# VHH binders against Salicylate/benzoate carboxyl methyltransferase (BSMT1): the designs that were tried, part 33

Target 1, 379 residues: Salicylate/benzoate carboxyl methyltransferase (BSMT1), of Arabidopsis thaliana (Mouse-ear cress) (q6xmi3)
Amino acid sequence: MDPRFINTIPSLRYDDDKCDDEYAFVKALCMSGGDGANSYSANSRLQKKVLSMAKPVLVRNTEEMMMNLDFPTYIKVAELGCSSGQNSFLAIFEIINTINVLCQHVNKNSPEIDCCLNDLPENDFNTTFKFVPFFNKELMITNKSSCFVYGAPGSFYSRLFSRNSLHLIHSSYALHWLSKVPEKLENNKGNLYITSSSPQSAYKAYLNQFQKDFTMFLRLRSEEIVSNGRMVLTFIGRNTLNDPLYRDCCHFWTLLSNSLRDLVFEGLVSESKLDAFNMPFYDPNVQELKEVIQKEGSFEINELESHGFDLGHYYEEDDFEAGRNEANGIRAVSEPMLIAHFGEEIIDTLFDKYAYHVTQHANCRNKTTVSLVVSLTKK
Short names: E, the ipSAE of ESMFold2; O, the ipSAE of OpenDDE; V2, 0.75 times the mean of E and O plus 0.25 times the DockQ between their complexes.

## First folded at step 10 (VHH)

Design k1 (from i2 with S30D; framework vhh_5c3l_4; at its last look DockQ between E and O 0.78; V2 from the best seeds 0.00; counts 0 for: pae E 6.1 > 2)
Fold by OpenDDE, look of step 10:
Structure k1 (fold): chain B 379 residues (1-379), chain A 125 residues (1-125)
Amino acid sequence: as target 1 above (379 residues)
Amino acid sequence: QVQLQESGGGLVQPGGSLRLSCAASGFTFDDYAMSWVRQAPGKGLEVVSAISGSGGSTYYADSVKGRFTISRDNAKNTLYLQMNSLKPEDTAVYYCAKGPEYRSSWYKLGEFDYRGPGTQVTVSS
């Protein structure tokens, strides 16, 4: 038995009994499917805006990737955490266009491109794939290059692709979702996330889980990406450095917590259920993000940008409508998890409360939430 | 130390209006439900109105429903009671009360650990 096969895959000893709840939770980590009023596809305006914001970084890194790889004839691109809807194609479209324009400028042939769309198996891929014909048509208008679209169902905290097969990875507003709720999360009663009233232990628990998850992500991607391949990743982050517990009054999880507390007050939600619910989410600051990347060591940071975060409620003339729109956006990303834990019966009422709270905080000017855009090169 | 101080009471004619205020200190105000309770002469304490910590949920006794409005300003640690269409039956000492924690359900209404000294409201022609 050749000792060299050190099974370095940490056997996540899934303790069997906790497995069902964790598994159920993981299954719920998908966005609302379909094209209905409450669907992610219908309520992803913010995500679209973020993609636009990150476009310059994406373009630069795509160009540099092509140059560093000496204009390969084949490119494989992955969109990780693509969710459902047309937004899944926005980044890919920019990537392909960038490649084509660049190739034309240097009088090179455009590569064939494989595009892999990744999300959890429970994601509504059908809604996304229905856009492929339209996507192809648009590409044909602008480019001579053939793009082939594939699905890659699975957690991006697991192995998804063959070794050294990917050239470019894009992920937007996905990696702030953790693989699970942090362990040893105690005494965070009444809150589904970190607040100023949370204990320091809660912050540490979340940070530790983020570090584990993102380190795993980097390790996995390092195996899958070719040398000099690139990643462009966008996170929800925070701009606070001094107080890790501080979140502004308009933080979306704070508002959701307040909404749930209201339902507890009304007797619609049990205190015990609220206390048992925590979001598998973390919003890192720039330093925390850098530290994980540097410590893992497989990637070089090319760019790291911080951008203001706006859910769009400031631009709407009607506060009520703004509140509803924001509520719909948060609902689209959280509803499956909430239903799994609290049941379907309270969801409409919950997000009515959420909308109310948004309107009450319409004048919130000091936001702690930011978008972090990072570009990485595989060493 | 928890402190509650009511203000805004007085004499008013039937059909008139008053606005009560309660200044709170010594605890995290937004973590607790707050209540207005009243005691009329010769009667027991009655919960008039309650509001959740976040202010998103409210309770009203049937006797005051449609006439009274409870609100709070968490930034100012202040509780309010707008009383409209006052009736002689509303004559009482009104108390601001620290209610249950935000995680407590409405069935715990009327339970309070702290109460202010009260403010007199008299409705008389």
Scores: ipSAE 0.806, ipTM 0.933, lowest interface PAE 0.5, mean pLDDT 88
Fold by ESMFold2, look of step 10:
Structure k1 (fold): chain B 379 residues (1-379), chain A 125 residues (1-125)
Amino acid sequence: as target 1 above (379 residues)
Amino acid sequence: QVQLQESGGGLVQPGGSLRLSCAASGFTFDDYAMSWVRQAPGKGLEVVSAISGSGGSTYYADSVKGRFTISRDNAKNTLYLQMNSLKPEDTAVYYCAKGPEYRSSWYKLGEFDYRGPGTQVTVSS
């Protein structure tokens, strides 16, 4: 091709340095490749606990959807941020079971069900798809039914489905991830996230990014969900306090920050690398969720519940085991981002420090982290 | 205004123990690595021990390793040095020191931006 024209063709002008930074955070938002025993076990227990907590809301909304739509013969559901493995099917199983039980009770035929599993393209969908035959076999035994399973790779901050095609959307512990690290994080050096000593400008930057992202999410989903279709969403959130900067000493990003500071102290991590690392995360409170939903306007809130949060204590465990569970859980979520930024050599040491810090704060009474469950109906 | 005040020094027999304390104010204590620095009579300053802001990592000079334990209570803005199995060679003025930067590496603690007035430790029979 004639070089006189190459600069006038927009598709041939490219700044790949910015793509590398975006790709690192995109990969970090995908919980892929974590098929190690400890990582898989900790993530699986957390997701089962979160589903158990949200189950009454999910069941009620599934039943009400079926009744209000007058028992349609076809239902399409989506699981957004599905992760990988058997856990991708936890909420879908509950939805299908609820539909089948309701249909039997009212003497109606069960609908055909399409189940769309969404995560970023880098997600280990292969592991998830291997479970589809096992999942349908289990459905046949327990519910005398089966469903059609599809993948929908992509960011849920973009369009994922055709217009007016979905009846029910479920997403759990995914929407607290931001599309990007907030811009203008001035004067928050050395902190991965908001701490009590952070400036108000850091809080405003994180809140603004969450407001943009969640508004976009709602608008996009409103184009894809049928009228009177529903969403059930679960967030890592925080209690309503009069200080929006307050994060207790047990907050998982505070503990990770302290762990990285220990590695800086030991000379294993540079100060500049620590200062450049920020989590693309936001833990909203109830009012912040309400305000975005109401301002965006496409959905009515059915339920909005706040539940106690326990990342490491799934059942009666001692403080050491709870510390190990939390460390494994946070590692599963954060390791790809940490490796991309700091390299893999420090990761084992980093999470040894993390587990130590969890044990030092096991009896903290000022914990502010909660789970928020919200259910919505498309107007 | 940064203030560091050491206490707990004194005269002790060889093999004995002392616990030094340092009350800190005028800065965000948790953000800074802290150290104990000593000066023996007629000698220069020696970093004895240091601790990260969170308390999760420590450094000890070879001369005190296994005998001294550094700790901090970030709720009380206080740094400690437990000194066991004391030797005459440990005789010195002990200073509580604050590092010059947020989250500084221990090897940068040789450049102190502030230290307290010190407390005398004398190990003699």
Scores: ipSAE 0.149, ipTM 0.683, lowest interface PAE 6.1, mean pLDDT 81
ESMFold2 (binder alone), look of step 10: mean pLDDT 84; pTM 0.864

Design k2 (from k1 with S104T S105R K108Q; framework vhh_5c3l_4; at its last look DockQ between E and O 0.39; V2 from the best seeds 0.00; counts 0 for: pae E 23.1 > 2)
Fold by ESMFold2, look of step 10:
Structure k2 (fold): chain B 379 residues (1-379), chain A 125 residues (1-125)
Amino acid sequence: as target 1 above (379 residues)
Amino acid sequence: QVQLQESGGGLVQPGGSLRLSCAASGFTFDDYAMSWVRQAPGKGLEVVSAISGSGGSTYYADSVKGRFTISRDNAKNTLYLQMNSLKPEDTAVYYCAKGPEYRTRWYQLGEFDYRGPGTQVTVSS
């Protein structure tokens, strides 16, 4: 259950040499990275790229929150869908560093900071908690500060915190996960998600489920966040197109569907098992986000940005290695669901097929992924 | 209307090579698995090879494994069969056949939705 790990080819140039010029916490992440055989290494690179893309929005909103609240002596921050390991601390470090730098520049005392890490109860919080002493040691070195870290297990489609207790909420690459597979997904057999051949009713079902879930998310957070508190949310999204069914052949659920169809061809997966498997996922466009936020009404939009990753640097890697890296990333986020439905025996073969398909699509066109960053203020 | 048109057959010496092509139209090509079937004189149909819609999985009859290679170009709606190290027993009419979107081992049942008119391959000295 680890939806935050998606292996894609990022548009921002990533350079491991630049780790030497950053804070020790970021440098530790670079040193703990793998050599491409481990999905943690590929996922860590993706998480850094996503944070770098969202960082200006996160920093600005953190600074504005502090100024508008007149530099409170205590703040509570939540990371929703935090996953496990060192990646859980990426955005929290940026938030704390921003607060401390701002306070020093305006000659104010830094607040005490509670950092709440949320994910489902099945998340490996203990791996994350083992990094807390290291994280606080690095904060003391870089910022002459520390923070208090807590776990908040539960679905972000339920209440997670006491009323009016949070000042800042961050969530990255988590809110595209739906609370459930949309009901009544008829006539979408053989597809794990929306594709160009899907019926319009499948699109409607997915959109309606997303609208319900994100509305619930906003309502629940509005009870927990203080007036003038802020949220910064990052989604896997899509560009606005005339055809709401459009997903290109490089879409990760299309690649996975094709891989499963290959296993059906070989007799390793039955037709009925494939037909019964659907992803609880939705990749919104900008207008769909705006509509839910405006209709729900508790928040004002500060920023809403769409970013694309440029896949032009793909030639710096072996096509096989790049395909393997993406397969490992998608495996990390999907394997628990795949094992529960199809069994463990087919998983290695499945992701060998996936890696092959990534190579075929990379050779046909430049790859592009879309991220949406939205920042909100509680009214 | 589904249309399959084979080409590339002909006369070849034992040990030689041929490449068969099949142009497809009238359906969404990449949605469907495809196969090559052959019929030797006085014999029934034999499934030679099959390929999934994506191209990610293939099947070969034991009689041709290691000598024949099936492939597809989904951008050009074309199926191929590269035949190397040809033997006199490969002499047959070769048919391009349209299979299902996805179905477990359908090619082992000798079933297909549609086939083309075929192309003659003759291997003799």
Scores: ipSAE 0.488, ipTM 0.847, lowest interface PAE 2.4, mean pLDDT 82
Fold by OpenDDE, look of step 10:
Structure k2 (fold): chain B 379 residues (1-379), chain A 125 residues (1-125)
Amino acid sequence: as target 1 above (379 residues)
Amino acid sequence: QVQLQESGGGLVQPGGSLRLSCAASGFTFDDYAMSWVRQAPGKGLEVVSAISGSGGSTYYADSVKGRFTISRDNAKNTLYLQMNSLKPEDTAVYYCAKGPEYRTRWYQLGEFDYRGPGTQVTVSS
């Protein structure tokens, strides 16, 4: 047995250091848990409003789905990016009610319904599941249908469900979050997102990452959804077509960047840390969204709507209170990431600055942010 | 080309008030912190006050704290210094100065990229 053939398997030095940073980032891509004052559950009013706005699209697509599938006896529904709190059940409740009403009208039996709530494993599912008894009680009052609620922990940029198992997918204000910070973000110093002063390369980097992520999403969902199944998806988007770098002065990431710059000015945050921080976020316009869907090819667009974006600044009599409410909302969605990068010590001060900036821009009339609601049918 | 032009200086009695203005051009005004610096006869330059690009943060020297207020109007590319309760010791040439790219506490070091020609402020009985 000649010892000479030591097969030197080239040790694939997995640069372990890069993997840890990416993993750490993914872990931080969750909303604030719990039911406290800074929790997502307590600060998700805007998201609730958006759900209400999208309700007509959801109802229509639910009805059409049921008809196209010839009123199946079993339906599986998934809420992707459900975050934490009672809002996770709003869409599901509408879906179930729609199905029940429709079945009654056509003298069909209501299906059994499995409801899967999906988010990252780090999401506070416990807070959400505590609402299940209440949810069931409400359903029993309004409908005789049985709904079973499950958790589906994982990234929606990965496989979540078995093939051809889902009938309807709903996702609201989740898919504008990217799987990671875009690569090759150079020269976007002092900004955590795209601004008018950003280089064109920054825009391209973000767009490319969005295209990759959303294409992956569509491919994965196409495997999981039955033929003629449907998706109703709501994005934060933008209404600008001519200048991809332009964001209005009240854009929430612009305000956050300004706040961070203030802290750098004060010596509370280092310039280097700010330069290293970018949001894994993209707000597509209608054209960009259509292009990705069409190019992927697994789904047909039924309808695509654009709605005005209002953070509620205009309805509060007190500018200060309005500023705080908006700050709390942005904090609820961004705090874990910010803490991971900047530390916990600056967070309160940061969002005080944010609230201040909101109040300074109370008269901002030209908003670039919109909500995009798209409904898709699996081919 | 970066241009800064101060105005509003003059002669005032002790206890009086002045408001300085600085018109800025040739750069993206809101991206840069701004400062007021002054030079008294026979003395070096001192930073009087500074303000972040967004206007959300301000700095004041101890000698002027509570008496001076720095502000900016980014829509008008203008920097302001409201000076109240003026003292003879405030007599100096006041300069509007452009800060460097956003740096931590740069104003404490008296760093600036550009300054205007200055405006004379004289406090005398």
Scores: ipSAE 0.852, ipTM 0.956, lowest interface PAE 0.5, mean pLDDT 89
ESMFold2 (binder alone), look of step 10: mean pLDDT 83; pTM 0.856
ESMFold2, look of step 11: ipSAE 0.000; ipTM 0.140
ESMFold2 (binder alone), look of step 11: mean pLDDT 83; pTM 0.860
OpenDDE, look of step 11: ipSAE 0.684; ipTM 0.893

Design k3 (from k1 with K108Q; framework vhh_5c3l_4; at its last look DockQ between E and O 0.01; V2 from the best seeds 0.00; counts 0 for: pae E 22.3 > 2, placed apart)
Fold by ESMFold2, look of step 10:
Structure k3 (fold): chain B 379 residues (1-379), chain A 125 residues (1-125)
Amino acid sequence: as target 1 above (379 residues)
Amino acid sequence: QVQLQESGGGLVQPGGSLRLSCAASGFTFDDYAMSWVRQAPGKGLEVVSAISGSGGSTYYADSVKGRFTISRDNAKNTLYLQMNSLKPEDTAVYYCAKGPEYRSSWYQLGEFDYRGPGTQVTVSS
C-alpha cells in the first residue's frame, strides 16, 4: 500500500464522501494558483513557523486553564485576527487536540467547544467557513471530536463577545497592528516607520499609540474572558536596546521604505505620497509589553518569551529565494494598505525591489527583530 | 534526502517491553509531527501513536493506550516508542513516519509523507 496517505483533505465531512473529495481537490488547486496563492502559501508557512515557536506556551496554558477551571463541560475559545482560509484553524486545532489529549490522560470527558473566529468585517469569512467540514472531519479522525465554529466580525479594539463568555483567547501576529496611524509624525518624512534616523518624537508617538491600543485591548478582553481564563498572544517585537529608535538595516519596514524611495527616484511614486504614508504598526520590546499589562491590571503574566525571528527562510533556500519569500510575506500583510494609498499598478515593481533589498541586507550584524510570546491569566 | 531509520525491534515474550528508536535526518525535525505506524502480517497499516513537532500533543490508538508511550528528543533528532505489556497482537513491522510538508494540510497527528524501512517486533510465547 502507499506509505503516504492523506486523510485530511477532504476528510472533514462524513455524510458525502464524493462531494468532499471533489471540493477538497478544487480548494487545493485554488490555493496553489497565481500571485495571491503564492503569497498565501508563503504567509501560511510563516504562520506555521510562528505557531511552532509559540506551541509550548499555548499547550501549557490550555492544559493549565482546563485544570484550573476543573474540566468544564463547555468552553469557548477565540482566534483574534484569524485571517481567512486554512490559516484560521492552525492554533484552534492545537488547542482542541491539547484539550482532548489531556482529558483522555486524566480520564475526563472532553468538553463541547465553541470556536469563535474574529477578523474585520471585510474579511472573507465565507472561504474560512467552507473549511469547517474539513476541519471537523480531521478532528473526528485524530481526536474523535468536533467543534462549533462562529464568526465574530469587528475590530479587536472594540467589544467582540458577551461578558464572561470566553475561556481561551489566542492571537498571533495581529496585535502589532495599531488602531490608527499615530498622530504628530511630521518629522519622519521618507520613512514609513521608525528608523535609526527618526526623531525621538516619532518613537514617542508610536509608543503612545501602542500603549493606548493595547491597554484598550486588555480592558475589553477582560470583560469578555472568564476569571482564570487565559490569553496567548504573539507579537512581532524587538530586543531591548538603549536606543528605542534603533531598527537594524534588515527591518522589514525599513526595506519597504527603501523600496518606495527607489520608486520615487524612478518617477513611479510621488515624494509627497511617500511622505504621507505611515505604517499603523508597533514592535514592542519585553519591558514595554510588561509595563502595559501591569498598569492595566486585569491579567497576570504566566510566560513572556523572546524568540528569534524567521520571516523568509524555508528549508535550505538560497538568499534570492529567501528574499522572494520575505517579499511575499510582507506583501500579503501590507498590500491592501499599499493599494489604497499608492494604487495597484506599482505593487509588483515595489516587491521586486523589496526582494532585492532583502538580499543586500540579509546579514545585518545588529539584527533586533524578535517574536514575543506572552501568556496571561484573567484575575 | 529525508532519512528515517528505526531500531530496537526484536523477539520478546508476552508481557515484555521494548523501546523503539528512529533516527531522523534531511529535514528540520522539530517542525514536523512524527508517528509510529505498524503493519501486522497480511494486514494494512495502522497508526499506533503520533506526537506533535514540539512534543506537546500525543495520540494513541485504543489498542495500545496505557501500554505504549511516544516521545521525541528534538536535540538528537530522535523519535521513541516505549512499548510495555506487549501482547502477541502487537507483532508487526513498526515504521517511523514523518508528517507532511505544509503545502496541503495543517500539522496533523497520524498524517505522513515519508516512512522508514521499519523494524520487526515479534511477541511470541
Scores: ipSAE 0.000, ipTM 0.118, lowest interface PAE 22.3, mean pLDDT 79
Fold by OpenDDE, look of step 10:
Structure k3 (fold): chain B 379 residues (1-379), chain A 125 residues (1-125)
Amino acid sequence: as target 1 above (379 residues)
Amino acid sequence: QVQLQESGGGLVQPGGSLRLSCAASGFTFDDYAMSWVRQAPGKGLEVVSAISGSGGSTYYADSVKGRFTISRDNAKNTLYLQMNSLKPEDTAVYYCAKGPEYRSSWYQLGEFDYRGPGTQVTVSS
């Protein structure tokens, strides 16, 4: 055995500096932990509403999954991007209830269910797991079936589960977060996201990153999900087809950009820092979403629904309070990233500005943001 | 081409009020901070007030603080200056000025790339 073939694995010189930045970025993609006033758990009303909106799709797909799999005795369900708090259990609860009701109707035994809650390792899982006893108690009241809850720390843009082990995946308001800030994002100065003043290149960069990420997601999940298994995914999306740069005046990232610009004006934030900051986010339209799914080819689209997006400020009597509530919601999902880049010192002031801007746009009627609910079947 | 046009100036008695307007065209209005500057006879230019592109931040000179209010309507590409409790010392030509960038800090308020022709404000008994 001739020793000469030392396969010099080309040392992928991971430019150490890029790795640190990427790692720091990934760490910052977590929602605000804990149960405090600024926590995700305390400021996730919108997410709860979205879950309610998607419930019919979830129920139908759960039933069809059970039927197509001929009522298996074991089901593994994953909640991807579960964040922290009780909302993590809402979808799971509906899934389990749906299964139990269906099984009763057809005189079948309910399966044992494993529930895996996934998020980044930096996510506050502890806050979520504290709800497990309560969750189990509620299940016992409504159902005879036992659910076992597990954590699955990791990026959903990586392999999370064994091959052909999952039956149903649910993800709500998670997949619009990209794995990283798009590459070659140039000339988007003063904006942390796409606006009408952004160059077309910025849009293309974001779209490309989304396509890469979501394609990877689909590929990975295709390995993990059994044949005829299902996914129910909910995105923040947009309803615009003609102008990919257009976002309404109340778009949450536009308002945040305006807030940051105000701080630059006040000398609290440097221009250079603002110019260097972009959100790892994309809000696809229906066509863009379909194209990625079809191109990847591992899943069939069962349903794709678009729903109006309302942050709830229209229903509050007090504009100021509405502004604060919205600010708190956006803060809960963006604060870790903002702190990492701008520092902690400006965060309170920033979201005061944000709240102000929300109130200034209270009459914005032309919303570009929508919720996209898609259900998929593994081929 | 950038155009700025002031209006609303005139003669007023001490303690009176005026509202200045500035119509802007030829640029993306909300991308730039705007300022009111004034020049009294025999004096240099003074920044009176400034406002960020989004309108969420404002600056006032100490001499006008509490009396003047700057605002903007980005949908109308218009800048405003509400002047209350006017004093003889406020007598000047008032100019609408465009900031060089939206990202300019308040310490750069003296910098503008365009200025309107101005409107005369005279406070006299």
Scores: ipSAE 0.731, ipTM 0.905, lowest interface PAE 0.6, mean pLDDT 88
ESMFold2 (binder alone), look of step 10: mean pLDDT 83; pTM 0.851

